Miniprotein binders against Primase homolog protein. Designs and how they scored, part 3

Target 1, 337 residues: Primase homolog protein, of Arabidopsis thaliana (Mouse-ear cress) (f4i6e6)
Amino acid sequence: MSENVPDHQSTNGFSSSDFFVPEEEAGKKVVLSKLVTLMRKLSEQGIDAQNCPPGVRSCLICPKCEVGDSGEKSLTLYIYPDGSSAKWTCRRKCGLKGVLQVDGKLVSKDPIGKVERKITVESIKLEPLCDEIQDFFAARAISGKTLERNRVMQKRIDDEIVIAFTYWQRGELVSCKYRSLTKKFVQERNTRKILYGLDDIEETSEIIIVEGEPDKLAMEEAGFFNCVSVPDGAPETVSSKEIPSESKDTAFKYIWNCNDYLKKASRIVIATDGDGPGQALAEELARRLGKERCWLVKWPKKSEDEHFKDANEVLMSKGPHLLKEAILNAEPYPLKS

## First folded at step 13 (miniprotein)

Design a33
Fold by ESMFold2, fold request of step 14:
Structure a33 (fold): chain B 337 residues (1-337), chain A 120 residues (1-120)
Amino acid sequence: as target 1 above (337 residues)
Amino acid sequence: SPELKQEIDELKKAVRKLLKLAYRLWDAARELGDPELWQEAWRLMKKILKLKQEVKELEQLAENGDTEELKEAIEELAQKVEELLSEAEELAEKLEELGDPELAKQIEELAEKIRQLLES
């Protein structure tokens, strides 16, 4: 994608009138549309360009820098007048710089897209749960008290209300994952990847890891509060390669980010989904965490040929007692990969 | 018609109150830690949530539905509300043996309001 956007305007013939040509007005509309798109994309990257005119350098507060007593506007933003791109550079120690193309992806040597945003309930416009969403969870055997304890919230996106699973570390909101009632997912951009319920495993020697947020909530209905879920989906299969270095292990970055909590555990119970991807996730987690301290949950049979898929399904079908028994009967994780 | 729409609105209100009652019962069962009472309260909750969905579907059909069929459907759902309310009261008696007298008063007040709505 180039810095310039193709502009296909007619060049043929005479107009039906000598008075005016709409091409100049259409060209201005194209540039204006590009500028609106660019402003939206800049906002999604944490750069508020609402009062930044094209063609001049604007000074803003850097989204990455921690400004001490100064409050310095250290980020220089330039928006190209043709609406094709914008670039920015921070003058402070963080060294942040990048470029954003209206027609392409972010092009940056020090990408702003990897800068962790600081968010709050207010800044991302989270709302308390409405009755409809509380009833949705009740149908899944998850109580209002469990929702309150986990600070499950909601957000209006377009014309839809979505569930907001809030991720906290030491009492601060660090990320949020949204789920529609039709099981579509999106996460707040440029936020730290951590385990869901991370503060619940501080000060514990035993940790339970489940795959999804509803399973973490289901575990609480069975009396287990020392439980976390992973923020990402499960892999389809186990990687045949050795574990990447921390800098290259992007798919499991949350394990590295939460190492201070995970390294303290003497016993880690892995209770991921019972399907192929869930088993692959269990292996990828166990190989990173140390299989010698891992136990594996095998979900009970649902029928002659079928096992329950996850903790929430067990809770809904068999109640909290049998879910608890499944966790207590976890077996040592196999040591051979 | 406006009259049928009002009857459906009263039914929605009754179901919402019945849900509030069910949530209180389920909370009480969870506090006691009794697996059987937890299951019983949650089964009741599921029945009421299904009833809520049936009322919502009835409201959507009322835009262009047959008046005779709508009146019959409203009566059928109102009867289901009374049946589930009776089930909720039976569960409340089981929970009162172990629970707070304030729960019993709250259930009595809500049940009376629900029955008043159903008599209309």
Scores: ipSAE 0.636, ipTM 0.856, lowest interface PAE 1.3, mean pLDDT 82
Fold by ESMFold2, fold request of step 14:
Structure a33 (fold): chain B 337 residues (1-337), chain A 120 residues (1-120)
Amino acid sequence: as target 1 above (337 residues)
Amino acid sequence: SPELKQEIDELKKAVRKLLKLAYRLWDAARELGDPELWQEAWRLMKKILKLKQEVKELEQLAENGDTEELKEAIEELAQKVEELLSEAEELAEKLEELGDPELAKQIEELAEKIRQLLES
């Protein structure tokens, strides 16, 4: 976006009549910090505001319209001088409009078309795994070779080290999900939603779908490399409605994004968590993928009234042999219509 | 006590080296594809990870603990390191199919270094 230079400027001047220099200097520092934050958040929305002064309306090339426009700067951006918020409106028929608060969530009447960020290991500052993270995984029966094969990495956030589950497609980093050792999760914003381990199913007609990244890693310890996990959480219940169109199926966008890989599979083994949400996820996956080619894993009993929840728990308790047995004994997914 | 703190640091180093050995054994068992050896290597790994936690707890107690109690705890954990090292060496013999002379040399070197740390 080299041509995204504003064409319009306000003639309103800067005042220099302030009396108390120390308070004015502190106030300017707070406003500058807010403006830096706003520019970062605007960039995350696909709006490059680095040449857009606060207090004036700047005209930019609309990120939603840019491919169908001969360079018209149809997007109007306004950054409030106190750094509190920014707003934008496209005057063309795409309808792009939004408001962003420095200390709040994005608020828009017609949300900007989300621009998928390109990321690299370097641009999001991923690091090789330290000993503590490797020991954490070893305690879960996940070997260093499995971690290396899946390019599991780490990131330093506010003096805390978090696990980085890296999502790859055709050898390129597409997204990343972070997990703290205290079970807090975040995803890289505005990145493509795909299956974890997607490149591992490119060349196989049988695939295994698990719920979480640790379960994908656990499957490798049992000798199954043709396995992927879903990037999002499980739904609470199965929807009673028909499957939405691709444009409306936001919660399962990753299925549509990975269709080229999934359509080639003749057998899909669904091995989601054994709780209610995991069973709901299995149903939502199977109804989209075609139940006729799906098999369902039932996790073995842990006790008289309790079943193992997931693949990693089976691995940790019973070893790779019994995890493999559970997968090999998957049964055809129930057909209902 | 600075001398006890140094002994605890030597113990931490010994446990880290023992973990490195355990990781290599587990890796070899995984490459071999033998489920029983995989399980034995991982069980050893769990014991060493528990030992690592025990050393960390000892380090926390060293700030205000009884000097004689700390000396006894250090000796107890050092003996446990030696016991687990012996288990690791027995597992290495079962993994005789390692075949890699650099791995065999590294196992001997690590075991010697661990025992030297324990004597210090």
Scores: ipSAE 0.586, ipTM 0.827, lowest interface PAE 1.3, mean pLDDT 81
Fold by OpenDDE base, look of step 13:
Structure a33 (fold): chain B 337 residues (1-337), chain A 120 residues (1-120)
Amino acid sequence: as target 1 above (337 residues)
Amino acid sequence: SPELKQEIDELKKAVRKLLKLAYRLWDAARELGDPELWQEAWRLMKKILKLKQEVKELEQLAENGDTEELKEAIEELAQKVEELLSEAEELAEKLEELGDPELAKQIEELAEKIRQLLES
């Protein structure tokens, strides 16, 4: 009686779990890549989403409301778990809302990063000049009358008083540039970049362009009201590239934003700083404005070997009459570079 | 001392009045458009702005300084106020002769108020 013990074939059940691991990892890598791209594109819209988990509604400071109000997190951001898209909405009166797709066009009804904020003197808390700031300008031969006409104001920031250069267009406050007594400059965020003194050139056939706001004020002390200054200062060097299209000319966006004023000018006097950056700015302005319309100021000699640097230095050293003479003696801009 | 603090406060008042005078003279010289008068008014303005800073530095010295050094510094700054006041009066006379007849009288009234603050 030979008992045939049946061989129990142990069916090694291959757990179906191990085959899904590569597709899940590949899927996670694709989602992570989409999230990184989405975060970058949100940052380009002025939305810091670094601490915003996907699939959760995050509350952020609204980039359109941020200036002037109580730091309230009024912007609701939602990032989709797949990283394919994000949507945002501000709960405040600004009504800011948008949708961003990673692989698609920005379907923002309000492109956050391109919305120029409306500001007022009150909304940015500008104050009349104190005696200390008036004396600071008096030490530069700039009068209270010139400061008042140009609406030079001050702002208190963290117990420091800063100078506020107000930028106007058609009687509306468009931007503001702050200068500390330590020569630190800050421009008002998400505002339109224009020339300083733009309204003074609305109806003028001749304009003067200087580098700094103090030089614009110095030109007024010399009797020139048709003067503007550039918001961003001078580039280090002249670009070897052709002039970019308007959409790509980000460094000179203020020229394009002021084109309706600048196109009316028959004569443009360039009175930038006498240094290498100021000369580079002069060439970049002349190339954009048309060299045939441009004239170049040569600053007078300070000594045998030195020239004055800018309009304000001429004013402080030699007075308004010599500054006036230097502007009247401007030469045609060199057509050949 | 309380007395030296009062003298510094009076000196500060005198310098503020002198600076107001300098602004007025510089505005008048600018309105006349004379290059020489503008330079004279501008030189005076720079001297008075420097004096205003020296008086601010004196206030800091008064918190930690020697009493005798502080008295000498007050006397030196008071003498500079008188010298700059005399330069301001001479410039006022030149500006009056050239076309601002109300300037000299207003300067004389300010000058008298500065002298009274230096004598107290």
Scores: ipSAE 0.726, ipTM 0.884, lowest interface PAE 0.7, mean pLDDT 86
Fold by OpenDDE base, fold request of step 14:
Structure a33 (fold): chain B 337 residues (1-337), chain A 120 residues (1-120)
Amino acid sequence: as target 1 above (337 residues)
Amino acid sequence: SPELKQEIDELKKAVRKLLKLAYRLWDAARELGDPELWQEAWRLMKKILKLKQEVKELEQLAENGDTEELKEAIEELAQKVEELLSEAEELAEKLEELGDPELAKQIEELAEKIRQLLES
């Protein structure tokens, strides 16, 4: 009687643990993407959440209370660990309260009036320009005198020196825009958006509007002190929609913020970039400012088939006299689109 | 070698003085408002800014270690300093005829200090 010993089929139990790693990593990547989006949207609300860990109650300066002398971290922020939402509440009398959903609209009962923070040269740690930054502008035909008059400064951010374009209104520092040598732009958070060079147009009936801060500086080299630049770059395309109301025109909030200056102008020369975005910006400016007051600069030919892109390129290639001529030869803005 | 490092340091001093001269000439040309003088001064400025960058690249070459390539590069850049100094002196003469008699003396004093740095 031969006992048939049953073959124990060794079921190699694939441990179910190894299959969970891809879904957990995918889940973590989705949560990280939501957190990055949420942090961006919080920053858009005047809440710097960069150092606020999810699932923890962080104490921040209240954007609404920052208008008062107390540097007290009265705002409690909570970011949900899944990155789905954030909520904040001020413990002070301002009562500031809001909820932000990553995929939803801001549900704030109190309009977080994006409280424009007050800044100073010292508070944002601006420095005088080093020789390397002066040389960087000299290579663009922009002098130290023009840099000084326009209060172009520098800032150290980590180990990098960045150019600081300082935005003034009535002799007060209102905002700052930082430019790396690698052409990355960052604007100072929770500051008022205004035109660069706004004080130069307070008492003028004729204004020039350019796209970039370097083009504003190039206009000064051409002898134009009545020039301003836009803080936000050009839109990719002209909006097919009607001009939004002031409260909804968030992309052009800087125009509304400067309306008291711009309404006094009898003549507005638009000297934006010659490219598609610059042309779109020109149309969006002209529609808001009144096309009947607007003039359009045509950049000189660079070659048979090419035009100069901007004021700084004209200055660099042809000098201040030809830039001046291009501005003087501005044509009435086309009334028919 | 310690000698080549000294030559690079002297060349860097010469280029810094030449660049200071270029800024003065360009400011003078800007104040006169002559288009041709502005273009000449700004062309000179661009050449000297390029030379300043080339001299910074010598420091990297000195770390990476071909001694003969480094000597040749120092000699070539020293010759460019002399050429650009001569272009700066010619531009200075044109600017003096049109406006600033104190520019001459300031340029001569800088030129002499540049030549002394290239001879050491």
Scores: ipSAE 0.752, ipTM 0.890, lowest interface PAE 0.6, mean pLDDT 86

Design a33
Fold by ESMFold2, fold request of step 14:
Structure a33 (fold): chain B 337 residues (1-337), chain A 120 residues (1-120)
Amino acid sequence: as target 1 above (337 residues)
Amino acid sequence: SPELKQEIDELKKAVRKLLKLAYRLWDAARELGDPELWQEAWRLMKKILKLKQEVKELEQLAENGDTEELKEAIEELAQKVEELLSEAEELAEKLEELGDPELAKQIEELAEKIRQLLES
């Protein structure tokens, strides 16, 4: 018998609230609630346990292992039937092991989801471009030769074919960003964040940074191969804070990851989108890269009150000559923007 | 109508070959570095892509359409293929004067195949 107010400590193990609910029904509801919570926490760790029954060992693909394209299920997962905890261990020598408590902290040597995956064209099932996607790009003034040079590919996700923008570093595939024909975007999880077209700037002292992959491709139609695009979307506004440390600069991690390429550039032409978010992106890039070596592109007017938004729009409307002129007329980045 | 279905399939093949011809012309214009020829080739490409979409829409309507209206639509689209093929040949002549005759030979061979498809 406990005189203490229940605080979920082991004080004789009973609570007065349990007397007013059928214990068998309440007990099953409590266990089910714990299992739901545990499944959510496992998902946050990158473990999809939807088809993993409690009380038995389940085999899953290990998120850390550099297993070949065979898809071996080397991670064992065990969910305790009372919903109190789950544990996992990789059968390979990667060392991944962890325990989750439903009401406690994660106890893991290697937090799942923080490990950079190594990928290949084969392991993520990329395909050569079909005619329909090539025609899609042709309608946007991007040639098949440009697509081939940039190794633009495709992937089937469910019943849909999506464009695959492949990110390479020194000849190896590092990451991939997918775009549906209806502008839905996804990116390969747990891959290194780098600039698109990074190998094109390895040996150049002048580089051009655009916002999206189609703009990088459009630059090639205008004769600029020394161009990269950012892998993430533009911020809505410029941060009022000082530049974060590398470990905290998550939104611009690709700048830090590509420092050995970017530090060699004597001139950086920033040609992001002309809208508010694109201008915010330009400022965030310039303040990290050093405004003294940055130039800013101002897209030409569409009409008296409207400017072209991006490089691909200029290409489609005015052709490669006017796009080239816009880049060549970039102005020094304002020091007090 | 099985005969109209076959005619639409041959039209689709002709449009695909015309599109491949346009891709080759656009590549040639890009290699020459002539911005006016680049734009001319790309404008032709856009017209052919629009024609491709029109043929696709005709195919979808063919399940329930009147046979005489469909025949007239097929003939109109086939005429558009011939018109765009003529534009492609004119562009090929401009590129031949500035490029090499191997491209013109390849274009002529494709043009003959396209015209054979249009004759049914």
Scores: ipSAE 0.642, ipTM 0.863, lowest interface PAE 1.3, mean pLDDT 82
Fold by OpenDDE base, fold request of step 14:
Structure a33 (fold): chain B 337 residues (1-337), chain A 120 residues (1-120)
Amino acid sequence: as target 1 above (337 residues)
Amino acid sequence: SPELKQEIDELKKAVRKLLKLAYRLWDAARELGDPELWQEAWRLMKKILKLKQEVKELEQLAENGDTEELKEAIEELAQKVEELLSEAEELAEKLEELGDPELAKQIEELAEKIRQLLES
C-alpha cells in the first residue's frame, strides 16, 4: 500500500499589483491644465492672475480704473480651486465685474476693452536704480553700464523697491516687467507683450533669444547686443498640438507682435535655460521661427555630470569669455523632433 | 555705545568706498577684455559685496546688546577692509600696466580715504 504523498504544488500566485497610479495625480493634472487655461483666458481679459493662488481672494489693480500710479488694488479676483471658473469685482466706482468659465464663454457685462495702455517712465513712476539694486546686479556680474544701456530702472511699490525691466519699441516704452528681490514677477497691466531688448534687433540679421531678462543682460556683458528675452518665461512642456493660428497662439503673442523684427533674421540662436522648461521653450520658439534658421546653445559643463543652467550662471561662474565661446559654439537646431 | 555706533558708521563708509573702488577695477578689467584680470576683479567684487552684507548685519548685532562680540566683529571686519584694499591696490597696478592711466590716482585717493576712516 504505497502512500501517495500529495505533491503540494505551491502556486506562486504572482499577484499583479496593479500599480494604481493614484487617481489623485490624474485629478491634479486635470485641475492644473484647467488652471493654466483659466490664467490664459484671464490674461486675455487684461487680468494678470499669475500670482493669484486658487481658492484665495486676490486683490489686483483694476484694469478699468487705470489707477496705475496709486497702487490701489481695487479689483478682487477669485479663482475656483478646481480651475473651472474665476470671478472678479472692482470695489471702485467703475463697477467692473465679470465671470469667466474655463470651458464656457466669458460672462462679463462689462467687456474690458482690449486696448493696449500707453505708458511712459513718468506715468508708471519709474526711478533710477539705487545702490542696493546696482549691487544686486553686480552680484550677478552685470555692470551699471549694461543696466543703464538697457534702461533697467526701479519702482517703489508700497514699502518695497522692485526692479523694472523696461520694454521698448521704436524708442517708446511699451511695457514693463517688475521683479521683486524675492523673485516674484509682475508685468505692467494691459500693455503690449513684446521681446525684451526689441530695439536692439531692429536692424540685425542675427538674433540671440534667451529666457530671462538677466540672461539678456549677461549676453551684453559677453559683448552681444543682438540679444532678446521672452516676456512670459518657459512652458513646462512642448505642446503635442500643431502651432495655433496667430489669433489662438496667446502664449506666444509676443512672437507675433515682434514678427516684423524676427522675419528679417537669417540666423536665430536659441540660448534658453538648459532645464526641461527651457528645452520646451526652445522647441516652441524653433517651431514658430523656422527650425532651419535656428541654432541651439549647449551650456558648458559646471562639473563632470552638471551643466550651467543659463547665460547668467555661466557669466557669474566662468566670466564673459566662456559665455561668448558657448554662444559662438551654438549647433544647428535639430530638424527632427 | 555711541562710540561703537560711530565705528560701525565709519566702517560702513569705508566699505562703500571700497565697493566704489571694486566697481572701477571691474569696469577697467571688463574694458581690457583680459580673462584673468576679469576673474580677479570679479573675485574681489564678490568678497566686497559679502563684506557689505556682513557690515549690515553688525547693525542687528548692535541692537542685541552684546558689546564685546560687537567690538570683536568690528575689528574683524576692519581687518577684512584692509586686506581687500591691499588686494584692490595690487589689481589696480596690474590694470594700469595694461592701459588705464587714471586708475591708480583714483585708487590712491580712495585708498587714503578708506585708511582715514579705519584710523578714526
Scores: ipSAE 0.757, ipTM 0.892, lowest interface PAE 0.6, mean pLDDT 86

## First folded at step 15 (miniprotein; from a24 with L19F)

Design a41
Fold by ESMFold2, look of step 16:
Structure a41 (fold): chain B 337 residues (1-337), chain A 96 residues (1-96)
Amino acid sequence: as target 1 above (337 residues)
Amino acid sequence: SPELKQEIDELKKKVRKLFKEAYRLWDKARELGDPELWQEAWRLMKKILKLKQEVKELEQLAENGDTEELKEAIEELEQKVEELKSEAEELEEKLS
């Protein structure tokens, strides 16, 4: 076995060699060399940075944008003053975005980075709920106690207030999903995908999986705290392919990320939406989790011809007692489907 | 007019106060677990939420509406407030 530890003794009793270049001038030459390299690499990407000073945001014509050659400078470029990197973002629909490091390849030609970010309530500027958001949930029969228990918060984005569904694992904030009052959704970029309410199933042998965060909250109104919702929506249809390996199963990455929690469950009650996409989600979940331990909720009738779509709709129309009954009447998941 | 806008603002405050009271009653019914009381409180809550939306829509039309039309609308909404306030008082007696 080779020994890799050199002796770290320094002898400072003798004169050092003189340097020919002042430290400040040598540092300036290094930064200038880096800036030249960055400009060359930017040009290779179609970004002409010849007149873009470092440390200042510069506006350029986007090389990818499809709004025509009107002369609009929709691309913002920033070159760090130390010459270490540059970043750019297009303000238009094309979404061109990237970061370039002087000593490496492009980090991304599309949205910045796929490394998991660590976030906090403070770092993403979450706020306690205002009356408008509390009224929104009251109109869904979801109490303030349920909102507080789940740490539902809000965020100001420009001049708009959105709902913030906070995702926690072992007491730490992992991700956040935003919802406008008009059903537009945005996820915090580059955060780990996990189930909503994950801490509520860490020590349970029976769990309930619903599709959306409001349904998880509705389950608590019916007395079920061992419930999680999926972070993404439902697929349109069931895949005809084999279940992908973990590294390839990007649409269901949250199942793999939460496997240690899910493997403990002896009974999994699937209570996704009753429409086609919700049924497809149920099948995709069940075949990954093991249908032999899955039960399926069938939502009660809304009218002669129609069934309730989800848990929150049942709560709003029939109250918590009928929602509880629907869950207790779950049937074994069909093994054949 | 400034007087009509003041009346609408006062109506908004009355509706908010009524909502807070109804919400308190609904929270009591929720904790009791009585399905009939839960439904009664929930119906009251929905009526008040609808009233709140009607007041908001009235406020948005105040600049362009006929003064007599707005006065009539305000009076109708104030009557609804008093009716729902009576419903809340009856519900509170049942919850006691």
Scores: ipSAE 0.628, ipTM 0.850, lowest interface PAE 1.4, mean pLDDT 83
Fold by OpenDDE base, look of step 16:
Structure a41 (fold): chain B 337 residues (1-337), chain A 96 residues (1-96)
Amino acid sequence: as target 1 above (337 residues)
Amino acid sequence: SPELKQEIDELKKKVRKLFKEAYRLWDKARELGDPELWQEAWRLMKKILKLKQEVKELEQLAENGDTEELKEAIEELEQKVEELKSEAEELEEKLS
């Protein structure tokens, strides 16, 4: 009588855990694409959100307050976790507030597109030049006649008198740049960035571009009225990147804003500073304006081993004739980098 | 001293008059377009601009300075005014 012991079939329970649902990866890719689009649109609003995680309240420098020196992060930004929208609010007196949807609805009560404020000489409280500021320019071989034609003015800021370089377009005051006697520069906030002396080049086929407002004035002492200067000075280095699109080329927005004037020029003489930043500016200008139209000024020797830095240094050291000669001796801009 | 303050104020008037004259000569030299006359006028202008600064520094020294040192500095700047005035007269003859 052989007892048949029944074989217990062990049911191996397949653990159903590893269903990687492909829908979650697709969902994450959709959210990521929305976030990239949202970050781009925030950047177009002057909000740098690159380091702002979704679903977290980030604090940023307010693009409307532009409190340069204080570093105060007064703008609160919130990006929704789904990438559908972002909202911001400044906690300062500027009250900057907006909502951006990824689908294109900008509900900004304040368009962060810096509403270029209209200014007048009276509204920004500009004054005629005092004798001290005239003497400051006389020390640079710049005449009162050149100051007057270029509408160089002054402003009182607290107990300090600052030089006011007035930026005009079609006879309207568009911006102003202030220079302290200590060489600190401040631009008038929320104004359009243009070239200094823009109206002088409206009908000219030949244009001279210099770095500083004093160099533009020095060019006039040499008999050149077709000269403009750049509002933001020189970049430290030439960008290895391609020229950004107009909407992304924020550092050179003044070139885009003046493009209708600059397109009429058949010849563009670049007379930026002889230093590394001035050379970097020359290359960045020439790339944007078309190198084939550009000419480059070489500043004359100051000594055996040193060249003059700028147009105003040439004027002060050697006079208007040698400055004129340096401009007339400009060479074709190098086409090969 | 009230007297030294008055001497500095008179010196400052002499220097302002001299600067206006040299500026006129420099502006004339620029309009003529002569490089040599422009350089001569500009050289004079630079000397007078320096003298304007030296007088401004003397005004600051007068608040806390020694009275004898201040007198000597006034006399040196007065001599410099008369030298630069003669240089301005010679330049005016060349620009005429």
Scores: ipSAE 0.739, ipTM 0.898, lowest interface PAE 0.7, mean pLDDT 87

